# Designs tried in a protein design chat: VH-VL binders against Protein TIC 22, chloroplastic (TIC22). Part 2

Target 1, 202 residues: Protein TIC 22, chloroplastic (TIC22), of Pisum sativum (Garden pea) (Lathyrus oleraceus) (q9zst9)
Amino acid sequence: ATLTPNHVAKSLAGTSVYTVSNSDNEFVLMSDAEGAKSIGLLCFRQEDAEAFLAQVRSRKKEFRGGAKVVPITLDQVYMLKVEGIAFRFLPDPVQIKNALELRAANRGSFDGVPVFQSDLLVVKKKNKRYCPVYFSKEDLEYELSKVSRSSKGVGVSQHIMVGSFEDVLKKMELSEKSSGWEDLVFIPPGKKHSQHMQEVIA

## First folded at step 2 (VH-VL)

Design c09 (framework fv_ucenprubart)
Fold by ESMFold2-Fast, scan of step 2:
Structure c09 (fold): chain C 202 residues (1-202), chain A 121 residues (1-121), chain B 108 residues (1-108)
Amino acid sequence: as target 1 above (202 residues)
Amino acid sequence: QVQLVQSGAEVKKPGASVKVSCKASGYTFTSDYYMAWVRQAPGQGLEWMGLINPSGGSTWYAQKFQGRVTMTRDTSTSTVYMELSSLRSEDTAVYYCARDKYLWGEPFDYWGQGTLVTVSS
Amino acid sequence: EIVLTQSPDFQSVTPKEKVTITCQASQSIGSYLLWYQQKPDQSPKLLIKYASQSFSGVPSRFSGSGSGTDFTLTINSLEAEDAATYYCQQSYSTPPFTFGGGTKVEIK
C-alpha cells in the first residue's frame, strides 16, 4: 500500500535544521497563520534560527536566560510530526530566489521549502535505484555539470525541476509502492549525492 | 536517581557475537532521551558506535559498524541491547551505554558502568 | 566528519596549580562542545555543556570557554581527586558525534 513513515524518514536522514528551545528544552512555538495553532519553527540556516531567538528574547524577557538554538535532523522532525507535533519551515532565502528564477514565467511568491531534482540524475547502488532531491540548486547544478558534457551549449538549469519539500513529502505519504516515489533520497545542503548515499544507504 | 546498569563482562573467540544490555531507571525510558553506545579500547579514547530511540526503535549506526552492529530495546524492562557480530581482537574494549538528549545538544549526561568485552585467541 | 584535536596529550601538575586543556575543531561548531572527565576504571562524567555551562554537581573550579573552533577547559586550582583523562565532544553535526583524543592529567 502506501509508503511507511519509517521509509519516508529514512529518505530524510542526515539533513540538519535548526530550532529554538526554552529552558525546559521544549520548542518555542509560534502562532499559525490562523492565530489558533502553535507551531515549532525550523530553519534551514543556523543564522535564521539565531535571529529568531534574538526576536523572541526582545519580545519576552523570560526567554533570555534559557532559550537556545538547537540542531535537529529532518528524519527526527518527520517522526515528531508523525507523533502529532506541528512544524513550520523557514527556507534558505537563496534557494527561494533560485526557485523563483526557475519559475520566471509566473511571478509571485514561492510557498514552502524549495527542492530541486533532475530526470538526468539517477543513482544505482546496491542493485537499487535512487533519485536524489536537493535542498540546494547549486549542488544539483554541480552534479549535472559532471554528467552532461554533451549539453555544453544548453544551461544545466533547463534540466532542473523545482517543487516544494512539503508537497513532495505529501506525495510520498500518499503513493503506492512501485510508483517511483520510494526511490527519492533527500540530499543535505553542501553534500554530494555519492557521499550522502554512502552514509545513509550503507 | 537516573541509573544505567549494564550486563557483566564477556570473553569471546574471534568470529563470535556478543550482546550487551543496559537497563535504565529513574526516568521515563521512552520520553525525550535516546540511548547511545560508545566503546573504549584499552588505553584508547572514546568511539561512538550508534544511537537508538527507545520510543520508536529507530537506530543510527556509525559507518564503521554498519552491518555488524544491531541495537534493540525492550520497553517492558526499560532495557537497550547492543549486539556486535564477527568479533575481531581489535573489538576488545569497554562498551558503554549513555543517555542522550540528542535534540537539545546535551548528549551523554549519564553513563552506564561499562561492560568489558575481551576477544582472544 | 568534524575532527577534534586536544592539547596537550599529557600534563603532570602540582596540587593547587591551574590546568588548561584546549580543544580545536576542524570547522566551526558554534558553542556545541562538551567536556567529560574519566577517572581510571570509571565511566566518563559530564562536566561542561554548551562550551561554558557547568553540569549540576560539578565543582566551581572547573570552567569552560570558547566558541567556533577554539575551546578551553580550565581547572583553576587542581585537587588530588582531579587526576583523570579529559575529553571534549562536539554535538554540532548530526551523528556520528566525535570526541577529542583526550588529555591525561596527573598529580606530581
Scores: ipSAE 0.005, ipTM 0.420, lowest interface PAE 15.1, mean pLDDT 79

Design c10 (framework fv_ucenprubart)
Fold by ESMFold2-Fast, scan of step 2:
Structure c10 (fold): chain C 202 residues (1-202), chain A 123 residues (1-123), chain B 108 residues (1-108)
Amino acid sequence: as target 1 above (202 residues)
Amino acid sequence: QVQLVQSGAEVKKPGASVKVSCKASGYTFTTSYYMAWVRQAPGQGLEWMGLINPSGDSTWYAQKFQGRVTMTRDTSTSTVYMELSSLRSEDTAVYYCARSEWYYDILGYFDLWGQGTLVTVSS
Amino acid sequence: EIVLTQSPDFQSVTPKEKVTITCQASQSIGSSLLWYQQKPDQSPKLLIKYASQSFSGVPSRFSGSGSGTDFTLTINSLEAEDAATYYCHQSRSLPPYTFGGGTKVEIK
C-alpha cells in the first residue's frame, strides 16, 4: 500500500536535468569517493554539465569526438534509479544560496537538491488536490506575489518552507495512499504551476 | 498570551452530528501554523483525527474518520471547526485542537493545545 | 500506518529514582518522534521534539534519545510534579500521525 514507482515518477514529469553522453549515446559515469561505484552525474544547470564534459575530455581521449551534453527528465531518471542505476545530482548554486538564506545558516551547507513549498499555495483541479513543490524559490515567490499580504505586514519569504528533494522522494516512497504525500507535484524551473499542470495532467 | 479557546461541552444522540470550535488568539492565525484535532476517550490514549491549514482549504484526515469528519476555518474570527457526523457511543471523548508547525519532512510539534471539549454520545 | 508501541503501560516509582519509558515504531521514522506529558484533567504539554531536543522551559531532568525505530524518554531524578501519563508521537509520515498508548507514572 505504499506509493508505486510509477506514481512517484509521474510527479516528476517535465523537469529536465543535464548529463553527458558519449558518441554511442551512453552515459558518462563518475567514480564515487572510493572508486568502487560508477555514478551518473545529473546537473540542474546545462553549463555545469558542459564543464563536466570539458573535464572528461581532458582526462579521456576517447570522449574528445562526439561526446555531448544531453537533457533527461526526472521521471526517466527515477525509473532508471528503480532499475538500479546510480545518479548524483548537482544542484543549482543559486538555489543552494536561497535555501541557506531561508534556514539562516550563514556558516552551513545544504545537502541535496533544494525544493521549496508554501502552505499558502495548494491547487485543486478536477476535484483533486495538488501541492506544488518548486525547484526554484523565485518561481514560488512569483506565484505568492499574486496573494496580497499588505494588510498583515507579513513578507512573502515567511510563507516558504525548504527541504531536500532526495528526502522528499524517500518520504513519498515510504508513504501510504491517502497520506497526503501523493498530492505532491514537482514544478520545473522557469514554469508556473498552472502551465505545468496543464501540460502534465491534460 | 497565545491561546486556543474551545466551545463548551455537547451531548448528542447516536446518528447526530457535532461541530466543535477552536478560537485562536495572540498570534497571526493564517501564518506558520496548521491546526490539528486530537481526541481522547475516557481513560484512553490520544488519537489524531486530522489537520487543517488555516491560510487555505487544505485538510488531511485520519483514515478511521474519513467520510465522517470535516474541518473548516473562518479567518475573520480566527476559528477552526471540526464536525463529526454519524455519531456512535464510541465517539464519546474529549476533543482537543492543537497548534502545529509542519514541513514536508516533518509534521512538527503540538506546542499549544486548547482546553478540550467533552462530547458525550448517549441515547 | 505507523504503529507506536510504548512500554511499560504503568510504573510506580520512588522519588529521585530514574524513570525510563520506551517507544518502538513499526517502521523507521528517523528522528521524527515527540514526547508529551499529560497531567490529570489537563491538556498535553510538549517535552521533547525531534527525538532528543528539549522544548523551551522543560526541566533538564527530562531527556530523549533514539533514532529509527527505538526511542527512549528518561527522567533522570523523578520529582513529585512528574506524576503524569507520557505519550510518544511520530511526525514522519504526512498523514496519518500516530501516538503511543501512553505510560502512566505514579509516585510511591
Scores: ipSAE 0.000, ipTM 0.416, lowest interface PAE 17.9, mean pLDDT 78

Design k01 (framework fv_clesitamig)
Fold by ESMFold2-Fast, scan of step 2:
Structure k01 (fold): chain C 202 residues (1-202), chain A 120 residues (1-120), chain B 110 residues (1-110)
Amino acid sequence: as target 1 above (202 residues)
Amino acid sequence: QVTLTESGPALVKPTQTLTLTCTFSGYSISSGYYMGWVRQAPGQGLEWMGTIYHSGGSTDYASWAKGRVTISVDRSKNQFSLKLSSVTAADTAVYYCARDYWEGSLFDLWGQGTLVTVSS
Amino acid sequence: DIQLTQSPSFLSASVGDRVTITCQSTQSVYSNNYLSWYQQKPGQPPKLLIYAASTLQSGVPSRFSGSGSGTDFTLTINSLEAEDAATYYCQQYYSYPPYTFGGGTKVEIK
């Protein structure tokens, strides 16, 4: 059996993203690149959501009085997605730059929301295993710097893997128990894994 | 176990388009990856052609390959494909697909390669 | 564009010998150490041996080592085995083009 929606949602608890809602607390939807789908936009930076709101207000008169930027956590987003609501993520440009620097940064682009992981960071608590996945490369590097201080042979950047959040999430959805994908926990930007694990697991 | 398998025609005619497919199977706990194509003409060295992020959006191509090479992903089949247009005898080579997901730009897993001969 | 030159192009040695292959870059590689080495045996795909100039890939025998920084890099096999007959390639990363390979060094056992 695959992982339950509640298990996947729990791995996403505590990370805030930002969207635009109308005066009735309904999501402001945008067309995808083909104009064929109505999707909600979720920004990892509040300022990007505010820029989107300003753009919507300048283009559509009906949004000038009551639309606002609202935070929503990724676990709530995931449950709405399970109910059939489509979303597109707008990633933090700093993390896009970080992903490109890990992957031949001189040309190309990164598709999706960058996430960062290391095989040197596996948290064991009692009889359970947790693998933290970071939305911020800087947060992962800080944690790895503590590991490197206890081991002279460890290089920080040599153990960082980068991927897209959307791809990782899809792989979790398709994975069976005991595959190891059930061990993933997403770490909110600006938070230590130990601090986050205390709040989510305790 | 994670494996990469190349498939496609062994023989193509000059001026035609070569299409090769790489199938990725097996999963390890890792946060995404890039997939690349590298070729090797008989008796020659390794020549990188291009690389694509697994989600299908980000691509990079060798300078000579721009305009001739297109790499794409079929996410539903765990496949990525290489199209090389206007082939000539100089495109006769073994074609490899390779995975890159450590800190980037390192090919840590390769397919066995598929020989493509361009002959009139 | 960064170009890599390997020396020698061909090398013949006996089992037990210490073998040294060099890779020279036209300009400093990224962070002075973003260089890797691959081994390719006849009829097989390349295999990653070393990355970050000197870090041995898991599963690779300890007789292989890498050294160097900036523009000059070396792959050493401290005691050649018969199974090491192969062509070896250096590769730089994180600078454009992202996967520049050297011309290769063929190692043959006498």
Scores: ipSAE 0.000, ipTM 0.403, lowest interface PAE 18.3, mean pLDDT 77

Design k02 (framework fv_clesitamig)
Fold by ESMFold2-Fast, scan of step 2:
Structure k02 (fold): chain C 202 residues (1-202), chain A 122 residues (1-122), chain B 110 residues (1-110)
Amino acid sequence: as target 1 above (202 residues)
Amino acid sequence: QVTLTESGPALVKPTQTLTLTCTFSGGSISSGYYMGWVRQAPGQGLEWMGTIYYSGGSTDYASWAKGRVTISVDRSKNQFSLKLSSVTAADTAVYYCARGEFYDWSGYFDLWGQGTLVTVSS
Amino acid sequence: DIQLTQSPSFLSASVGDRVTITCQSTQGISYSSYLSWYQQKPGQPPKLLIYAASTLQSGVPSRFSGSGSGTDFTLTINSLEAEDAATYYCQQLYSYPPLTFGGGTKVEIK
């Protein structure tokens, strides 16, 4: 049996992304890249959502009265996706740059939202094992700097793996229980894994 | 209707610092946009120099521009500015300021200033 | 970083002709919506024509159209007009920074 939607959603709790809603708290939808379907836009940077709102307000009078940027957590987004609502993520361009730098030796463009992890970081809390996945490479590097001092290991960047958030979610959805994929927990930008685990699993 | 206007010196001597200002009219910088500077040498194409978010919290520069270019924003004056240090004859160009925005999962410059020609000569 | 190559760099055509300009990216642009086209007439600033690869900017004549995805993008002017004499630039924001422009295509009327 594969991991349940509720288990996947729990791994995403506490990470905010930003969207635009109207005065009725409904998502402002846009055309997808092919122009065929309505899709909700989710930005990892608040300023990107604010730019989208400003553009919409300049061209559509109906959004000038009460449309606003609202945060929504990734666990809420995931449950809406499970219900059939389509979304597009706009990643933080700093993290796109970080992902491409880590893949300098490999050919290809980066598709999706960058996430970073290391097999050197495993967190134990309440008799369970957790593997943190970071939306910020800098946050992961900070944690790895502590490990490198004590282990006298090779440079921290050599232990960082990069992937797309969308691919990781898909692999979790297709994985058997006890495969190790149930151990993943996504860490919000700017937070330490210990702080996040305290807030989510407390 | 919002317009952008560049202002600054038309002539700058080699080794000096070029300072240009872009002024918003008919609107404000706090519209949630990003602002950029793009230049064009005589007879050449468009070259991006850098971008700043309206709040001043995020700034990016072209690789050649790091260490020479500083972009800043002053929302109280509805202005954002470009400072380019240690100029040479290669910096002779028309300098444009531009406002960027998003629409339908896209990023582009929807509004441009008229451009200001800066000549670097002794 | 992504480099954009435009072809041709120069063309001369007659009023009424169909003109096609190509923009080729060195890397796939997974969000094709981050590809835009600009028109620059002599002595004037650039003007946005098309964004999201294929969406026409408000106020731009319907004779302009854009298409493409991945690494190959095209700007088409169906039935060229005399006022279309200009240099056209493609621009990407998907791989940022840097934001990059194509080298430009100069269109002259015979």
Scores: ipSAE 0.000, ipTM 0.438, lowest interface PAE 16.9, mean pLDDT 79

Design k03 (framework fv_clesitamig)
Fold by ESMFold2-Fast, scan of step 2:
Structure k03 (fold): chain C 202 residues (1-202), chain A 121 residues (1-121), chain B 110 residues (1-110)
Amino acid sequence: as target 1 above (202 residues)
Amino acid sequence: QVTLTESGPALVKPTQTLTLTCTFSGFSISSGYYMGWVRQAPGQGLEWMGTIYHSGSGTDYASWAKGRVTISVDRSKNQFSLKLSSVTAADTAVYYCARSWDYLGEYFDYWGQGTLVTVSS
Amino acid sequence: DIQLTQSPSFLSASVGDRVTITCQSTQSISDSSWLSWYQQKPGQPPKLLIYAASTLQSGVPSRFSGSGSGTDFTLTINSLEAEDAATYYCQQYDSYPPYTFGGGTKVEIK
């Protein structure tokens, strides 16, 4: 049996993203490339959602008086996705830059939301193994700087792996228990894994 | 004041790769802008070629452009570039770069002056 | 791909006339009318006039207006002026690319 939706959602607790809602608290949606379904836009930066709201307001007359930016957590987003609602993420451009720099030999494009992890960073709590996955490369580098004290701090980036958040979620969904994918915990931007894990694993 | 300026060769030979650069100023690209390339053959209409998000996170191309067009961004130089491979006489056109600030689609609020590219042997 | 057909392709009118240009889409443009209109004068880049089918761009004269939804859209110049001699293009930006343009309507002053 694969991991439950509740387990995947728990790994995403505590990370806020931002969307635009109308006066009836309905998401502002766009159609996909084929016009086949409606897709909600979720921004990792509040300022990006505010820019989106400004465009919606100027472009669609019905939104000028009642639309607003609304925060929503990734665990809530995941449960809505499980129920069939599609979302598109707008990543933090700083993290896109970081992902492209780590993949220096690659093309100038990164599709999806960058996430960062290291084989040097594993947390054990109550005899269980947890592997932190960061939305911010800088947060991971900070944690690795403590681990690399004995190595003088050189080559920290050599121990950082970058991936797509969407691909990681897909792999978690397809994996069985004891595969290792159940050990992942997503760390919100600006938080240390120790702070976050105290809040969600208590 | 927003400005967009295209630069590149005025004449390219058939089968060569055309490279054009768009230099921009007067706005913060990190505020959610997309940049597009639109061309216009002499006496003809406007034809969208492709668009890139300011961070370089994704590109979209016209159906005919698949495999021929590459759009890239160089944030350090405030530039966007277009590469069009294997050019023919049909690629003779004025090439425009244009800005779009629209998460729901791409209408273009500011345009460059355009640069004429002639494909001739 | 969504294709846009403009009619007429050419018109000649006098200063003071009311001019109407139509743009028809092969597919219905989603709930919000994601269609824009541009004006292009000879030797110049296109200039945005209208977006979201009916919203006038800042700095554009009020004699320009847009209307329509679904598959049928209209640009109206209420009282034509000499400076309005240009080619006008509609463009759809429905959902995702390709973002296609209409074939254009050339407006000449008599």
Scores: ipSAE 0.000, ipTM 0.421, lowest interface PAE 17.5, mean pLDDT 79

Design k04 (framework fv_clesitamig)
Fold by ESMFold2-Fast, scan of step 2:
Structure k04 (fold): chain C 202 residues (1-202), chain A 122 residues (1-122), chain B 110 residues (1-110)
Amino acid sequence: as target 1 above (202 residues)
Amino acid sequence: QVTLTESGPALVKPTQTLTLTCTFSGYSISSGYWMGWVRQAPGQGLEWMGTIYHSGGSTDYASWAKGRVTISVDRSKNQFSLKLSSVTAADTAVYYCARELWSYDTYAFDIWGQGTLVTVSS
Amino acid sequence: DIQLTQSPSFLSASVGDRVTITCQSTQSVYSDNYLSWYQQKPGQPPKLLIYAASTLQSGVPSRFSGSGSGTDFTLTINSLEAEDAATYYCQQGYSYPPWTFGGGTKVEIK
C-alpha cells in the first residue's frame, strides 16, 4: 500500500506549466535525448513555451496558423504520466542557477527540475502537518526570514535543501503512509504557502 | 530495435506511377514521429521529397514534388507510402524512408531504411 | 530555398590525419540546433553522426566533432581511420520546408 496517484496529484494542484498544442489540439511531441520515446515538453516559464512555438512555426508550416501555447497544471500532468504519457520539463534557468549554487559538485548542469525544502518550515492546518516544497528558492528564503527569530540574510540558505522534482515524485510514489512523504505540498512559483493552502485544502 | 524497410517495384516505365511502401518494425508509428522520404540519384547527393506526421494530418513536400508526390500513412499496418506520378528517367534513384527526430533542441533524421533502387526505363 | 555548399567536394588523406569539412549556408540568420552531419559508405544508407551542430550521436566515435554557427559549420575528424572513407553530408532544417542537404564531401584514404 503505497501513496495513491490521487494523493500525489493533490500535492501538485495549482502549479501551472506551459506546453504547445497543434491545430488539432494534440500535444506537440518531441523525441527524448536517446530517440527512444515521444515526449511532451512542459515549460515552467510561459516565455520558454512561446520560444518553442516560434521555433516550431519557423520549421513546420502546419503550425504557423493553428498551434498555440496552452497552460496545464502539474496535477493534470501527473495523471497523464500515470496513464503512460512521457514528459520532459524545461525548468526556470534562475532556479537551475540556485540549485547549482547549493550543490557541492557545482556541475555545469542540474538533472531535473530544482525544488527546495527546509526542516525549519512545517505548517499545521486543520490538525494536519504539511511540508512545503518550493519551485522558487527565493519564495522559500522569504518565508524562512520570517520564521528564523526575525534574523535576515546570511545563514538562511544553510537550512535549505535542494532536490530534483522528478526524484521527489518517485520517492513519494514508493512510500507507505506515515512515512512523512504524504505531508509534502508543492508551492507554485510566486505564491506564499498560506495562500496556496487556502485554495487547495478545503 | 526500430527498423524501416522500403518495398516496391525495381523497374518502372516512363509515364507510370511509382508506389513505394515503408514498413516499421519494433515501433508503432502512432508514437508521434514524422516520417520523411529522401532519394539519391546514381552518383548524386541526397534529395528530400516530403514528410508526413503519423496521424496523416500534416504533410510537407519539396516544391518540385507538389502535384507529383503523395505521401500517406496506414497506422494500423505500421506503414507509410509514397506515390510518384508521371515518372521519367530523372526519377531513377535509391529511395529511402527515414524517421525525423524532432524536438525543441534536436532536429535530424536518426533512423533510415536500407533504401530501394528504382530504375525508370522502357 | 536555402543552399548548403560543402568544401572540399573531395579530399584524400592518410590515416592519423586531421580532416576538416566545411558547410556554408546562403541565409544570414541561423540556429545551430538545425544543422546535422551524416556519413554514407558505398551501398549503405546515411548514418547520423552529429546533430544540433555539435552534439555527437550515441555510438559515434569521439574522433568526430562538429562546430560552427551562423552560416559556417565544420565537421572535424581529429585522427582519420581507414573505416572513415565515405561521403559526408551536412543538412539543415531551420528553413523548413524544405529539408536541405549539402552536395557531399568524398573522403578517400591514401
Scores: ipSAE 0.005, ipTM 0.517, lowest interface PAE 11.1, mean pLDDT 79

Design k05 (framework fv_clesitamig)
Fold by ESMFold2-Fast, scan of step 2:
Structure k05 (fold): chain C 202 residues (1-202), chain A 121 residues (1-121), chain B 110 residues (1-110)
Amino acid sequence: as target 1 above (202 residues)
Amino acid sequence: QVTLTESGPALVKPTQTLTLTCTFSGYSISSDYYMGWVRQAPGQGLEWMGTIYYSGGSTDYASWAKGRVTISVDRSKNQFSLKLSSVTAADTAVYYCARVYGDFWTGMDVWGQGTLVTVSS
Amino acid sequence: DIQLTQSPSFLSASVGDRVTITCQSTQGISSYSYLSWYQQKPGQPPKLLIYAASTLQSGVPSRFSGSGSGTDFTLTINSLEAEDAATYYCQQLNSYPPYTFGGGTKVEIK
């Protein structure tokens, strides 16, 4: 059996993204370019969602009233996606830059939301194994600096793996309980893994 | 799927008004879109001329086009029209109509095949 | 007014090569959004390849990718194919009106 939607959702608890709602508290959906249903935009930075709303409001009178930027957590987003609502993520540009720098030998565009992890960082809590996945490379580097015996930090980036959030979710959905994918937990930007795990996976 | 087809004269004399029509065929998932006109002089790049909002009819024009270009829509015929007044040899170009959804995020996703207009005596 | 400058204006490359085209904006385009890339083959209309700086248009081969933020954007073809001979244009929709196109980059196969 594959991992349940509730298990995947729980791994995403505590991370806020930002979307636009209308005066009736309904998501403002974007037009899709080809062959797909209307799509909701989810920004990892509040300022990006506010910039989008400001530009749309300048062009469309219907958004000038009660339309606003609202936060939503990734676990809530995931459950809406399970119910059939399509979303598109707008990543933090700092993290896109970080992902491209890690792929220096194979530069190009980064497709999807960057996430960062290391095989050097595994956490045990209540006799269970957890593998943190970070939305912020800087947060992961900080944790790795504590694990590394050398405080010099030389070569810490060599131990960081970069991937797409969307690809990781797909692999989790397809995995069985003994695959290791069930061990993943996503760490909100600016938060230590120990603090996050204490709050959401206690 | 949406198809756009431009039509109009292939040859226009200097000082005359060029009139082009863009016919919209098929279905769209949203009526919340703009129709733009883009031209390309021989061997040159793409130049935006103006857009019209399908539902509301509001128009926006490139700064050089203000006073010379008029874009309109006839929803009963699913047709968009471009009028360019006082043409000169500099207006010789391939003219395209192209759709962009109202959020502008997806870019111009559907284009007509283009129609070559030559301004010559 | 946002102006877009593409570099190079022309390049010649072999099938299998990695090709990069840059688009520089005179003003910041925020959040990897409102920048699109188009492909135009001789005698054909432009075809949308990338929108929102990095999102691949449905039906476009995965060898095409877009990246960048602020004032610097890049279109990459990671393994050039013969059918990729075309002129490529960037476009900003961040400041509207006007829509602004870059000057174009002509890609020729050796």
Scores: ipSAE 0.006, ipTM 0.518, lowest interface PAE 10.1, mean pLDDT 79

Design k06 (framework fv_clesitamig)
Fold by ESMFold2-Fast, scan of step 2:
Parts: sequence; C-alpha cells; structure tokens
Structure k06 (fold): chain C 202 residues (1-202), chain A 121 residues (1-121), chain B 110 residues (1-110)
Amino acid sequence: as target 1 above (202 residues)
Amino acid sequence: QVTLTESGPALVKPTQTLTLTCTFSGYSISSGYYMGWVRQAPGQGLEWMGTIYHSGDSTDYASWAKGRVTISVDRSKNQFSLKLSSVTAADTAVYYCARDIYSWGELFDYWGQGTLVTVSS
Amino acid sequence: DIQLTQSPSFLSASVGDRVTITCQSTQSVSYNNYLSWYQQKPGQPPKLLIYAASTLQSGVPSRFSGSGSGTDFTLTINSLEAEDAATYYCQQYYTWPPLTFGGGTKVEIK
C-alpha cells in the first residue's frame, strides 16, 4: 500500500512557512506563472512574505481589509494541497546557494525548495527508524559534525545529499510501505533533530 | 467546467430597483475567488461596476456606483446579487457577472453569457 | 482614475495580416505591468487573452501576443484569422477602484 496523506502530513509537522491572509484568515491567492490557475504563495522567510504584502498594499487604490502575514505549518499546507489548493514556495535564498554549491552548478538555477539529507544520520527512537531531512544545510552540517567527531572527521560534505522538497513529496506519495520513504521526517530550520522529534513524533 | 448564469428581469421601469442574480455552477474551490459585475450599453464598451469576495468580506464599487449599487453573496447557493437603484434609460445594458481566481478581483477568466436589461416606461 | 485610450477604434484587415492595437494609459501601470486584453465576439461575453501585459492566457492561440510597459501597450495578432473578427479591450488593474477598460478596437475582416 502507498503512504497515506496523514502519514506524509505527520512527517511535515512543525515547519512554519509564511503566507498572506485576510482578516478572516483566508489565503490571498495570486495568478499562476503558467497562466492557468490561482495559487497561494508560501515563503520560507517571513521577510519575503512581508515584501509580498507590501507590494499588494501599494498597488491597490483601496486596501482589502486587514490582510497580514501569517505562519502556517507544512502539514496544514499538505492537507490543503490534498484538498486541491495549489501552492508555490519561495525558498530561502541562502539554501538555494547551498544547493548550487553542493551540485557544483556554476551560476545554474535550482528548481524547487532545497532539502538536505545524509545516510550518516539515522535516528532510532524506541524500535523505529527515522531519517531526518533538513531545510537548512547548516543545521545538517552541525549534526554531522557531532557524528564525525565520534566516528570520522573527513569528507563531511561528501555525505550530504541534496534534493527538491517537491520531488521528495512526490516520491513519498508513490512509495509502498516498508520502502524506506516512510522513515522520513522534515526538520524545521533552526531546530535540532532530537528537539523536533521529541515535539512531534514522541 | 465552469458556468456562470445571470438572471433577472428583461425590462425595468425608470426609478425602480434592478435586481440581478449570478449563479455559479460546475466548479468548487475550498479557498478564495472574486465575482465582478461588468455592464455594456448597446453598441458601447465595457464598464466595471463592482467586485465582491466570495465570502462577502470585501466589496469594491466604481465611483459612480457608490450609493446606487449593492453587491451581495449567498455562499450556500454560490449566488451573487447585484442591486442597482433608481434606474434610468442610461442603465440599459447587457449585464455580465465574471469570476476571478487569479488575484484580488482584478482579472476575469470566466464570464456569464450576459443578460440584457432594458429600462423603459 | 486611470483612463485607457485605444487606437485605432476601428480596423479592417485581411486574413494573414499582422494587426497591432495600441492602448495608452494616463498613468504608468508599472511594477508588474498590470494590464490585460480581452476579446469580445458579437453576442458573446469577453474572453481574457493576455494579462500582466505579455502573459498569454491558457488556451489562447500563440498568434496573439502582448507587449509594452509603463503607459504604452500593444496587442499583436501575428497572422490574422477569420475567427479573430471581434472587438478587443485593454483593461488596467494597477490603480483601482475603479477597474477601467479602454474604449475598444473593432477588428473586421476584409
């Protein structure tokens, strides 16, 4: 059987992104880049959502209600996606830079939201295995530095895999139980995996 | 597949209130869309009257429409109503409702067929 | 209020011709070029062709294109077809209310 939407959502719990909402907590939608559909904009940086709100305010002769920047967690976003709402992510530019450096892509672009993982970092809690996936390369490097100090100290960056968040979600949705994709848990920027797992998985 | 259908009287007498209803069918969305009203006098161009958010939280009107036009929504029926008070011969036009899901009620990607309203004694 | 002036108001051309319609705004509709184009055939509602000055709406033939910025915008039909006989309207959504439309350009086929 493939992973359920509820399982995928649980793997995303605790990570906040930022969007623009009206005074009744409804999303402000924008036009799709392909010109076909309405989409919600989700920013990994609060300042980017604030810039978007300022743009919306400045272009209108009259402001629409009390629109504001609000956080929403990725598990909530995922459930809305399952219900048919389309979203576009605006990633943290620092993480785009990190992804391009890891791929050795000189001035290339990165499609999607960068996520980082290492086969050197697997967490066991009770009798279950968890594989952390990081939105921040720096957070993963910090955890790997602790592992390499106890085991190995050479080539830490050679054990970091980079992928797109959107592609990882698609693979999780298509995976069978016991394929290994059910072990993934996404780590919010600025949090240690142990802290996050205690809050959302315990 | 989306359909928008305007309904209301084909003839209204001067000084009366014109009431039109727009019924939305064949499409549902769990968040956010806007409905606008645009009219067109015979042989003339398009004139925007107003736009309402589907929940009724936000409504904008053309300057000339303020005080004469009221747009409202019945969310349970996906029905939008336009009331235009104190009509005159200058209000004779085809009235369209049009939906926007792209932004703040600014671009109209789906339109009703339009309904002709004649103001005459 | 922003006013839009279209030229010409009427145009007659042959199938295969390149047709250009202009829209001038009394104020800059800068930033994201908040200007759209609609096509209206007799007895039918308007159809959105282009938004953000140059972005083609899904399902619209590639012979239609938009260009321009600031106060000067153009709609181009690269190779006119018989089915393109219609009135074309520009619309701004930069400063509103009110949303405003141009006066329209009627395109007839010779």
Scores: ipSAE 0.000, ipTM 0.438, lowest interface PAE 16.9, mean pLDDT 78

